# Designs tried in a protein design chat: VHH binders against Abasic site processing protein HMCES (HMCES). Part 31

Target 1, 269 residues: Abasic site processing protein HMCES (HMCES), of Homo sapiens (Human) (q96fz2)
Amino acid sequence: CGRTSCHLPRDVLTRACAYQDRRGQQRLPEWRDPDKYCPSYNKSPQSNSPVLLSRLHFEKDADSSERIIAPMRWGLVPSWFKESDPSKLQFNTTNCRSDTVMEKRSFKVPLGKGRRCVVLADGFYEWQRCQGTNQRQPYFIYFPQIKTEKSGSIGAADSPENWEKVWDNWRLLTMAGIFDCWEPPEGGDVLYSYTIITVDSCKGLSDIHHRMPAILDGEEAVSKWLDFGEVSTQEALKLIHPTENITFHAVSSVVNNSRNNTPECLAPV

## First folded at step 1 (VHH)

Design pe6 (from pe1 with K98S Y99K Y100L S101Y G102Y T103G Y104P; framework vhh_8pnl_2)
Fold by ESMFold2-Fast, scan of step 1:
Structure pe6 (fold): chain B 269 residues (1-269), chain A 117 residues (1-117)
Amino acid sequence: as target 1 above (269 residues)
Amino acid sequence: QGQLVESGGGLVQPGGSLRLSCADAGSTFSIYAMAWYRQAPGKERELVARITRGGSTNYADFVKGRFTISRDNAKSTLYLQMNSLKPEDTAMYYCAASKLYYGPDYWGQGTRVTVSA
């Protein structure tokens, strides 16, 4: 997973992340650094994306089931990195393979500290290779969305003219991530950055791409992944597997250039 | 995943008003789209009004301008303000919650509204 859409206005995004804490209390996640959230239809590595994480990461005695929402840099910078410029990190940390997560120091160390997060997106993009050519067909991949029926009418989610109307009730894609905190050697603000865990593609996506992000399907999976105070690393990793509960449609090549961030990027073609 | 409990139904005269409430005893009210359906004697259950998580509303043509759907996520409560009631509005009114594309995931037990002719 190397490209996403996360374009919802902050208020709409916040309401889409409503949840229940361990006490059964309905809550909205509390924002950290909301000014760093930049909505876009076309987010690439190095940009900031909103993630959910446990409040216990920020407050020593907080209920670990309570959630913070914060923008983090896509591309994990390990806490042990000693250069002054994060761009000088010698390897790509945009994604983390589920099968090697416990073998790679960059991921094993923050995972051992409970630094699990849920990466939020409208959906993600993948490029299908066309047989015998260098041509690639982009697809927008997302959770099945709410369906309305009217005298046998079909739901509007797959219609280009009706896409704008569905955003108010959009079910956000919730991807399993690992984050770390890096302190610049010369002082300055702590950098929070994340990687997306990847798994083998499900049957439904196998014709598009051989890998997919580890998707946390439903509130129970999201809660267990985030709650590092009650859920061990070993138990949390059992949530990391392919899902078939996903849908997609082809989009135009406009999305290929990450500078293009208009609604056309995810509109069906 | 919760139990939906409707209240506020009753007998009213034509032209009167009622406010229906639907309380979610469950935990995740704010992540659902919410709707009011009704079922009149001898008819199938029909959609009256729907409200998304973000607050966008849709109404059946037969209630436009008369009914208003709203939600209070902090109180986990859905409302239907019914004005200018007509005898044809007489029905059992049901609260429904839906998270995914396919129809309601959860239903309440209903509250009865009778508009005297």
Scores: ipSAE 0.000, ipTM 0.098, lowest interface PAE 22.8, mean pLDDT 83

Design pe7 (from pe1 with K98Y Y99S Y100H S101K T103L D105E; framework vhh_8pnl_2)
Fold by ESMFold2-Fast, scan of step 1:
Structure pe7 (fold): chain B 269 residues (1-269), chain A 117 residues (1-117)
Amino acid sequence: as target 1 above (269 residues)
Amino acid sequence: QGQLVESGGGLVQPGGSLRLSCADAGSTFSIYAMAWYRQAPGKERELVARITRGGSTNYADFVKGRFTISRDNAKSTLYLQMNSLKPEDTAMYYCAAYSHKGLYEYWGQGTRVTVSA
């Protein structure tokens, strides 16, 4: 996973993340740096994306089941990185393979600190290799959505109201991530950055790409992944596996250029 | 977003006390969970205290035992009683309201607290 869409306005995104804490109280996640959230239909590595993480990471003695939502840089910068410019990191930390996560120091150390997060997106993009051509076919991949009598389909843009209706009830894709905190050697703000854990693709996606993000399907999985105060690393890793609960459709080549940020990026062709 | 108005900030000596108020000009104060945040020069905005509609409170460790958050729904006003103030409490203090339509849908403009000898 190297390209996502996360275009919802901040208020819509926040409502889509409504949850219940351990005591059964319905809550919205608390924002950190909300003005740094930049909606886009075409998010690439090094851009900021919203993630969910436990409030206990920021407040000692906080209820570990309470959630923060914060923009973090896509592309994990390990705490041990010694250069002054994180873009100079020679290794690609956009994704982290589930099968070697406990063998890689860059990922094992933050996991040991409970630095698990849930990466939020409308969905993600993958490029299918086509036999007989040098062109790849892009696909937009996302959770099955609730169909209502008033919902428009993706790509049905008869009116702004129809577009608003489809997104108002959108079920966000919830991907398992690991984050770390890097302190610049020359001083400055702590950088929070994340990687998306990847697994072998499910049967439904095998013809598109051989890998997929580790998707946390449902609130039980999301809660257990985030709750590092009650759920050990070993138990949390049992949540990391392929899922068949996904859908997709082909999109135009407009998405290929990461500078293109329009609804056409995810519209069906 | 202009609906919430903070007041009560000022200059105070270490060990002193201040009471901050946040008034909601709208008619929906009673349905919101409320919070106080602060932002010191050169630092990120951080949560100080929260209070739910039902009065349940939560405090950051650095203010426990010194600050008390409370609300008066009849007056549509949120309060922060600050005791035993320290120089490190110097910051702009912001009021925030959480609604069913979004988190921090309503923010105040802030009130400045300076703790200096």
Scores: ipSAE 0.000, ipTM 0.083, lowest interface PAE 21.2, mean pLDDT 82

Design pe8 (framework vhh_8pnl_2)
Fold by ESMFold2-Fast, scan of step 1:
Structure pe8 (fold): chain B 269 residues (1-269), chain A 118 residues (1-118)
Amino acid sequence: as target 1 above (269 residues)
Amino acid sequence: QGQLVESGGGLVQPGGSLRLSCADAGSTFSIYAMAWYRQAPGKERELVARITRGGSTNYADFVKGRFTISRDNAKSTLYLQMNSLKPEDTAMYYCAATRYGYSSPDYWGQGTRVTVSA
């Protein structure tokens, strides 16, 4: 996974992340650095994307089941990185393979510190190789959406009014991530950056691409992944596996250029 | 503050039981996750059991069903009930306190010796 859509306005995104804490109280996640959130239909590595993480990472006595939402850089910069410019990191940390996560220091160390996060997106894009051509067919991949009389799925929206109603009740894709904190050697703000854990593709996606992000399907999985105060690394890693609860449709080549940031990027063709 | 003192170790016959205690003289016990580690002669130190602030427990496979970890926040004391002891359980047992869940321990006790021998 190297391209996502996360276009919801901040207020809509916040409401889409409503959750219950350990005590059963309904809550909205509290924002850190909300001004750094940049909605886009076409997010690439090195851009910022919103993630959920436990409040306990920021406050010593916080309830570990309470959630913060924060923009983080896509592309994990390890805490031990010694250069001044994160773009000089020689390793690609956009994704982290589930089968080697405990073998790679860049991922094992932050995982051992409980630095688990949930990466939020409308959905993600993958490019299918086409026979007899060098062109690839892009697909938008996302959770099945609850159908009401008119809001339906994206494919059911036949007007701008119906399109708007789809997003009001959109179920965000929740992907398992690992983050780290890097302190610039010359001083400045701590950089929070993340990687998306990847697994083998499920049967439903195998014809599109051989890998997929580790998707956390439902609030129980999301809660356990985030709650590093009560859930061990060993228990959390049991949540990392392919899922079949996913849907997709083909999209226009407009999405190929990461500078294109319009609804056409995810519209069915 | 984090002064941890273990007790309850000793010599016991195979199949016997022991209860280890770890007392924290400080006022902050309740905010720490607590764990028991052990180090057998000639081996590396290994995790035996962990209990979080909220009471969630995790056990090493080699002690599941035989050992039980518990805590008493009012008494600032951690316990390890060890049943069906085997010669392989012979080790120094260490109490450890960790500020955040399953991170590396912030504080260690001095250890208590458990010997399982006929």
Scores: ipSAE 0.000, ipTM 0.285, lowest interface PAE 13.3, mean pLDDT 85

Design pf1 (framework vhh_8pnl_2)
Fold by ESMFold2-Fast, scan of step 1:
Structure pf1 (fold): chain B 269 residues (1-269), chain A 117 residues (1-117)
Amino acid sequence: as target 1 above (269 residues)
Amino acid sequence: QGQLVESGGGLVQPGGSLRLSCADAGFTFSNYAMAWYRQAPGKERELVARISSGGKTNYADFVKGRFTISRDNAKSTLYLQMNSLKPEDTAMYYCAAYKLSGYTDYWGQGTRVTVSA
């Protein structure tokens, strides 16, 4: 997983993250640094993406089931990194393999501190290699979506007003992540950055790519992954596995260039 | 519950005044920037005012000229003086301590302010 779409306006994204805390109270996640959220149809590593994490990471004795939403840098910079420029990190931390997460210091240490987050996206992109050529076919991969209140409608995408309705009730993809906090040696703002945990692809995606992000399917899985105050690392890792509850469609090569940031990036072809 | 404890909330008539206080329970108060946030029923939590460790202040547009944030490092206490209160100011008010803007280290549990006609 090296490319995502997360284009919803901040208010729509916030409502899409409505949840219930441990006491059953309905809540919206509280934002940190909302001005750092940059919606895009084509997000690459090193850009910021919104993640959910437990309020307990920021407040002593907070209810660990309450959620914060914050933009974080995609590409985990370990707390121990000693150089002044994070882009000079010599190994790729965009993804973290589930099978070696407890062996790699960069991931094991923050995981041991309960630094689990849920990475939010409209969906993600993968490039299928074509037999006998160097050609690659991009696909947009996302949760199955519930049709709008009116059934049997056609031509929704032909109206700008109806195009907004497609996203009003969009079920965001919720991927398991690990984050860390890095303090620049030269001083300045603490950097929050994350990695996406990856697993073997499910049967439905195996013809597109051999790996997929660890998807947390449903509020029970999301709440357990986030709740580091009540759910141990060992128990949380049981949530990390492939899922078949996923769908996809082929998209235009427009998405190949990460500078392209238009609805055409995820439109079916 | 964090190490910060708010007080001073209550019920007042429009045009009235309240002074909120926020006291720490045992961290080095003078090393932190401090802020007041509020959350009205059915709305997002929003920043009201900030004060740096050095005393520089910043206010949300909707409270400029009516609210004053201040701190007393010797007493480890943050204040919010609220004047000319409006029904729209009705909310839970939270104090916060941070070293990095946007990344809060400590939150209070909140104090309720109701401005009713």
Scores: ipSAE 0.000, ipTM 0.101, lowest interface PAE 21.5, mean pLDDT 83

Design pf2 (from pf1 with Y98G K99T L100Y S101R G102S T104L; framework vhh_8pnl_2)
Fold by ESMFold2-Fast, scan of step 1:
Structure pf2 (fold): chain B 269 residues (1-269), chain A 117 residues (1-117)
Amino acid sequence: as target 1 above (269 residues)
Amino acid sequence: QGQLVESGGGLVQPGGSLRLSCADAGFTFSNYAMAWYRQAPGKERELVARISSGGKTNYADFVKGRFTISRDNAKSTLYLQMNSLKPEDTAMYYCAAGTYRSYLDYWGQGTRVTVSA
């Protein structure tokens, strides 16, 4: 997973993240650095994406079940990185393989500190290899959506007005991530950055791509992954596995260029 | 930062019982996972028992059925009830908080448990 869509306006995104804390109180996540959130139909590594994380990461007295939403850089910069420019990091941290996460220092260390996050997206893109050519077919992959009387399905949306109705009650994709905090040696703002954990593809996606993000399906899985105060690393890692609860459709090659940021990127072809 | 203070250690005969206590002067006790570790001379510290902020418990195999971890959030106190003590349980016992986040990790100074005939 190297490309996502996360285009909802901040207010709509926030409402889509409504949750209950451990005491059953209905809440919205509290924003940090909201001005760094840039909605886009076509997000690539090194851009910022919104993630959920436990409030306890920021406040020692906080209930670990309470959630913060914050934009973080896609591409984990380890806390131990000593150079001044994060772009000089010699290895790719866009994704983290589930089978080696406890063997790689860059991921094991923040995971041991409870630095788990949930990466939010409308969905993600994958490129299917076509037989006998170097051409690839892009697909938009997302949770099955519940139809309402006023909302259309994404596959049936043929106009901008119909597309807007689809998003009012959209169920966001929730991917398991690991983040770290890097302090520039010369001083300046702490950089928060994340990686998406990946697993073997499910049967439904195997013809599109051999890997998929670790998707946290439902509020129980999301809450357990985030709650590092109650759930150990070992217990949380049991949530990391493929899921069949996803759907997809083919999209236009417009999405291939990450500069294209229009609804056409995820429209069915 | 709060200080963790262990108490309740001592000298007991094999088959005896002890209850260890760990008091936290801070106001964060209810929000942290808590654990008991032990360390015998010349050995590494090993996890004995752990309890989440919500009360979920986990025990090392060598103490299952003999030791019980519990917490009283209103009193900011962690307990370890040790029954059927064996000479091999002889060690310094440490209270710990915040095992998932190293910069929030708190350790007590330990309380000594000696099991001998």
Scores: ipSAE 0.000, ipTM 0.119, lowest interface PAE 18.7, mean pLDDT 83

Design pf3 (from pf1 with Y98H K99S L100Y S101W Y103T T104P; framework vhh_8pnl_2)
Fold by ESMFold2-Fast, scan of step 1:
Structure pf3 (fold): chain B 269 residues (1-269), chain A 117 residues (1-117)
Amino acid sequence: as target 1 above (269 residues)
Amino acid sequence: QGQLVESGGGLVQPGGSLRLSCADAGFTFSNYAMAWYRQAPGKERELVARISSGGKTNYADFVKGRFTISRDNAKSTLYLQMNSLKPEDTAMYYCAAHSYWGTPDYWGQGTRVTVSA
């Protein structure tokens, strides 16, 4: 997973993340650095994307089931990185393989600190290799959406008004991530950055690509992944597996160029 | 890497008041939970009060009702208002910044508070 869509305006995104804490109280996640959130239909590595993480990361006596939402850089910069410019990191940390996560120091260390997050997206993009050609067919991959009278379907969106209807009550894709905190040697803002855990593709996606992000399907899985105060690393890692609860459709080549940031990027062809 | 600088300590009589300040000089203050710790001579450092980025506070039992922690994100400054001071409050007071709930990411150098008759 190397390209996503996360285009909802901040207030819509926040309401889409409504949840219940351990006491059963209905809540919205509290924002950190909301001004760093940049909605886009076409997000690539090194851009910022919103993630959910436990409030306990920021406040010692906080209820670990309460959630913060914060934009983080896609591409994990380890806390021990010694250079002053994080763009000089020599290896790619966009994704983290589930099978080697405990063997890679860049990921094992933040996991040991409970630095688990849920990466939010409308969905992600993947490119299918076409038989007999060098061309690839892009697909937009997302959770099955509940159809209501007031919400539209993505296939019926042919005008700005219909596009507005598509995003009413959209179920955001929730991907398992690991984050770390890097402190610049000369001082300045702490950089929060994340990686997306990847697993073998499910049967439904195997014809498109051999890998997929580790998707946390439902609030129980999301809550357990985030709650590092109550759920150990070993227990949390049991949530990391392929899911068949996913759908997709082919999209146009407009999405190929990450500069293109329009609804056409995810519209069905 | 970030720098925290405490001020406002001094000598005060029992029952008196002091206001401690802690200013940052190198990081985004509003992103951190902030705390005051203290260390009396010959004792370990202990947490006095915490305040989250959103303003939720937590106090040690021995200061509840007497001390008030507050922050001004626009000024990047943390405060500790200390009222009804007791000789037992005599200590070096340290501010700290937490990006994670465990050990602080940044510490100040401390400011001394002496409460004596």
Scores: ipSAE 0.000, ipTM 0.132, lowest interface PAE 17.1, mean pLDDT 84

Design pf4 (from pf1 with Y98S K99P L100Y S101L G102H T104K; framework vhh_8pnl_2)
Fold by ESMFold2-Fast, scan of step 1:
Structure pf4 (fold): chain B 269 residues (1-269), chain A 117 residues (1-117)
Amino acid sequence: as target 1 above (269 residues)
Amino acid sequence: QGQLVESGGGLVQPGGSLRLSCADAGFTFSNYAMAWYRQAPGKERELVARISSGGKTNYADFVKGRFTISRDNAKSTLYLQMNSLKPEDTAMYYCAASPYLHYKDYWGQGTRVTVSA
C-alpha cells in the first residue's frame, strides 16, 4: 500500500471517528496538531496522514481505551536513527510485512513499546499489472459503504453526483499501523511517523495486487489494536490478517501523478 | 452500549399527525447520523428517513412531502414529524444511530403508530 485518499474536512473526519471507551462513554477522538492535517485525494509516502492512537501514549495515567487523533508522517523513522534528516533513511519503511514484523528492529522495538496506531483513509490505491503492456490500471479500494433507498447505492456503477453525496456518511478505511517517535539530534519537535502493516491479498483483490494493508474490520478490532494498556503485542498481532470485506473500482490515470489532488483521482471510470 | 428511547406513538385517524421523539441517554448525539425505520406486521424493517450529523436529510419515496426528520443536538433528541398519515403507515417505528467508523447501528425499542381505517 503506497497511495491513499484522505480528503475529508477535519470536522467530518473527526465525527467519522466517533467511538465508545471501555466504560461505554460515547466520545470523539481528541486532536493533537490538527493544523498539520492536510486533506488530499492522493496521499503518498512522506506526507502526513491522520492516525488514531491511545491517549495513554501521551498521559501516564490516562484510560488506554480513550483515543487521540494526530497527523503522522508516512514512512516510519526509527527512534535510533542518528542522522539529522529523516529523508536520508536508507530503508523504505512505508510498509511493514506482517510475517517479518517481529524480526525487523525498526518495527519490533516500537511494537514492543505498544506503539500501535490505526491509519485512517477514505481508501487506498493499487496498480494492476496488465499483460502485454507497461501501462498499469489503478483501482480505488475501500470498505463496502451503506446503501439507502433514495440516496442511491455506492459502487463502480454509481454516477459522480452520487459519489459526492456519500462522504457525509463514509465509513473510513482503518488500517493497522506501527508508529515511532524520533528526536532530531539538533533539537526541535519530536517526529511521529508510521508504517502500514501488510498481508497477503484476499481472494477478491488477488487479480489487482498480491499484497494488501492489514485492515481492522470493525470497532472490536480497532479497539483491541489501539489498547496497548490492556492488549498485549501477541494478542494484537492475532488481528493482522487479510479481509474479504473490501470493494473497489477502476479509476483514471490522473491518480498516477501524486501532485494531482482532485475528486477525479477516485472517481469511477 | 448507548441507549435510545422512542416516544410519541399512538392511535390516529387517517389524515392526522404525530410527532415522534428519540432521546439519547448514552451517546454524544451530535456525532452520529440518525435515522427512523419502521416495521409493519409481517414485513421487514425499512428506512423511513435519515439525517446526517451535519443536518442533510434523505427520505423514502413513500413518505416524501408528508414526513420531516429533524434533530436538536443541544437536547440530544431526534424528531419525526408525521403529517397526512395513512393506514399504510401503521408500524412500529425505530430510532437508529449509525457510527461511521463501525457501521453498526444502535437501535431503540420502538414506538407504535396505528392509523385506523
Scores: ipSAE 0.000, ipTM 0.152, lowest interface PAE 15.5, mean pLDDT 84

Design pf5 (from pf1 with A97T K99G L100K G102L T104F; framework vhh_8pnl_2)
Fold by ESMFold2-Fast, scan of step 1:
Structure pf5 (fold): chain B 269 residues (1-269), chain A 117 residues (1-117)
Amino acid sequence: as target 1 above (269 residues)
Amino acid sequence: QGQLVESGGGLVQPGGSLRLSCADAGFTFSNYAMAWYRQAPGKERELVARISSGGKTNYADFVKGRFTISRDNAKSTLYLQMNSLKPEDTAMYYCATYGKSLYFDYWGQGTRVTVSA
């Protein structure tokens, strides 16, 4: 997973993240750094994306089931990184393979500190290799959506007008992430950065790409992944597996250039 | 909650000014980016202004040109100068660390600002 869409206005995104804490109280996540959230149809590594994480990471004695939403840099910079410029990191930390997460220091250390987050997106993009050409076919991949107007599922055959109206009730994709906190050696603001855990693709995606993000399907999985105060690393890792509850449609090559940031990036072709 | 102590809130008439202060109560103030947040009754907490450890500032659109955030690292104090106050500015104002990842974060107890005739 190397490209996502997260274009919802902040208020719509916040409402889409409504949740219940451990005591059953209905809540919205509290923002940190809301001014850093920039909606985009075409987010690449090194850009900021909104993530959910436990309030206990920020407040002593907070209920670990309460959630903060904060923009973080995509591309985990380990806390031990010693150079002054994070872009100089020699290791690619955009994604973290589920099978080696406990073997890699960059991921094992923050995971041991409970630094689990849920990465939010409208969906993600993957490029299918086409036989006999250098061109790849991009696809937009997302949770199945309920079509409110006609009480049916939204799909590739639906008009652009139907797609425009769905965003107010869009079910955000929730991907398992690990984050870390890096203090610049020469001083300055701490950098929060994340990686997306990846797994083998499910049957439904195998013709598009051989890997997929570890998707947390439903509030129970999301809550357990975030709640590092009650759920151990060992138990949380049991949530990391492929899911079949996913859909997709082909999109225009406009998305190929990460500078393009328009609805055309995710519109069905 | 946390280890920051806010002061300077009060009742003021529309068009008036207030200066809020936030004093450090047990951490290395100069190493942290700092922010002012506010929460009106029945509303969610929102970012008002941010200042980095080096003095770089950022403001919410609804306060640009009216509010000024500043810091004095020698005195471990954060300030918010509020000018041309409007009834819509009525809220509890909170001081907090910004962008620092700690197991424990630092938030103030809040200071109340009421803008009414």
Scores: ipSAE 0.000, ipTM 0.097, lowest interface PAE 20.5, mean pLDDT 82

Design pf6 (from pf1 with Y98Q K99R L100Y S101T T104S; framework vhh_8pnl_2)
Fold by ESMFold2-Fast, scan of step 1:
Structure pf6 (fold): chain B 269 residues (1-269), chain A 117 residues (1-117)
Amino acid sequence: as target 1 above (269 residues)
Amino acid sequence: QGQLVESGGGLVQPGGSLRLSCADAGFTFSNYAMAWYRQAPGKERELVARISSGGKTNYADFVKGRFTISRDNAKSTLYLQMNSLKPEDTAMYYCAAQRYTGYSDYWGQGTRVTVSA
């Protein structure tokens, strides 16, 4: 996973993340640095994306089931990194393989600190190799959406009215992430950055790409992944596996250029 | 348009029972978690019980052991069996359909429950 869409306005995104804490109280996640949220149909590594994480990371006595939503840099910069420029990191931390996560210091250390997050997106993009050409076919991959009379679906959104309403009830993709906190040696603000855990692709995606993000399907999985105060690293890692509950459609080559940030990026061809 | 319609409310004596029903009017019921909320005069709306699409239930502490939430996906109907009712249970009861835990995509219009001598 190296390209996502996360275009919802901040207020719509916040409502889409409504949840219940351990006591059953209905809540919206509380924002950290909301002005740094940059909605886009075409997010690449090194850009900021919204993630959910436990409030306990910021407040010592907080209920670990309460959630913060914060923009973080895509591409984990380990807390131990000694250079002044994060772009000088010698290895790619956009994704973290599930099978080696406990063997890699860059990921094992933040996991030991409970630094688990849920990466939010409308969906993600993958490029399928085309036979006989150097071109690849892009696909937009996302949770199956609930079809209601109030909202349209992308498959039925062939009219302007349907397109306007498709996002009112969109179910956000919830991907398992690991984050870390890095203090610049030169001084400045602490950098929060994340990686997306990847697994082998499910049968439904195997013809598009051989890997997929670890998707947390449903609130029980999301809650357990985030709640580092009650759920150990060992128990949380049991949530990391391929899922079949995803759908996709082919999109135009407009998405190939990460500078293109329009609805055409995820529209069916 | 997906609309929820509650029924079964009424006046009952303390210690009595009521069964609330909530029927949908055309959305895909089985894909949603369903919940009952209540709102007493001068108070905010609060969660009473929730049932997932898979049948897993959650209850507010103040109703545990007294109320039972259930669903019938074939009939597109949600139920709340209320036993051992107390004056404190007096409220408007609303059903809700949720894609995300804690945020309701659809609300019913409510049914009134009054518990008094």
Scores: ipSAE 0.000, ipTM 0.124, lowest interface PAE 17.7, mean pLDDT 84

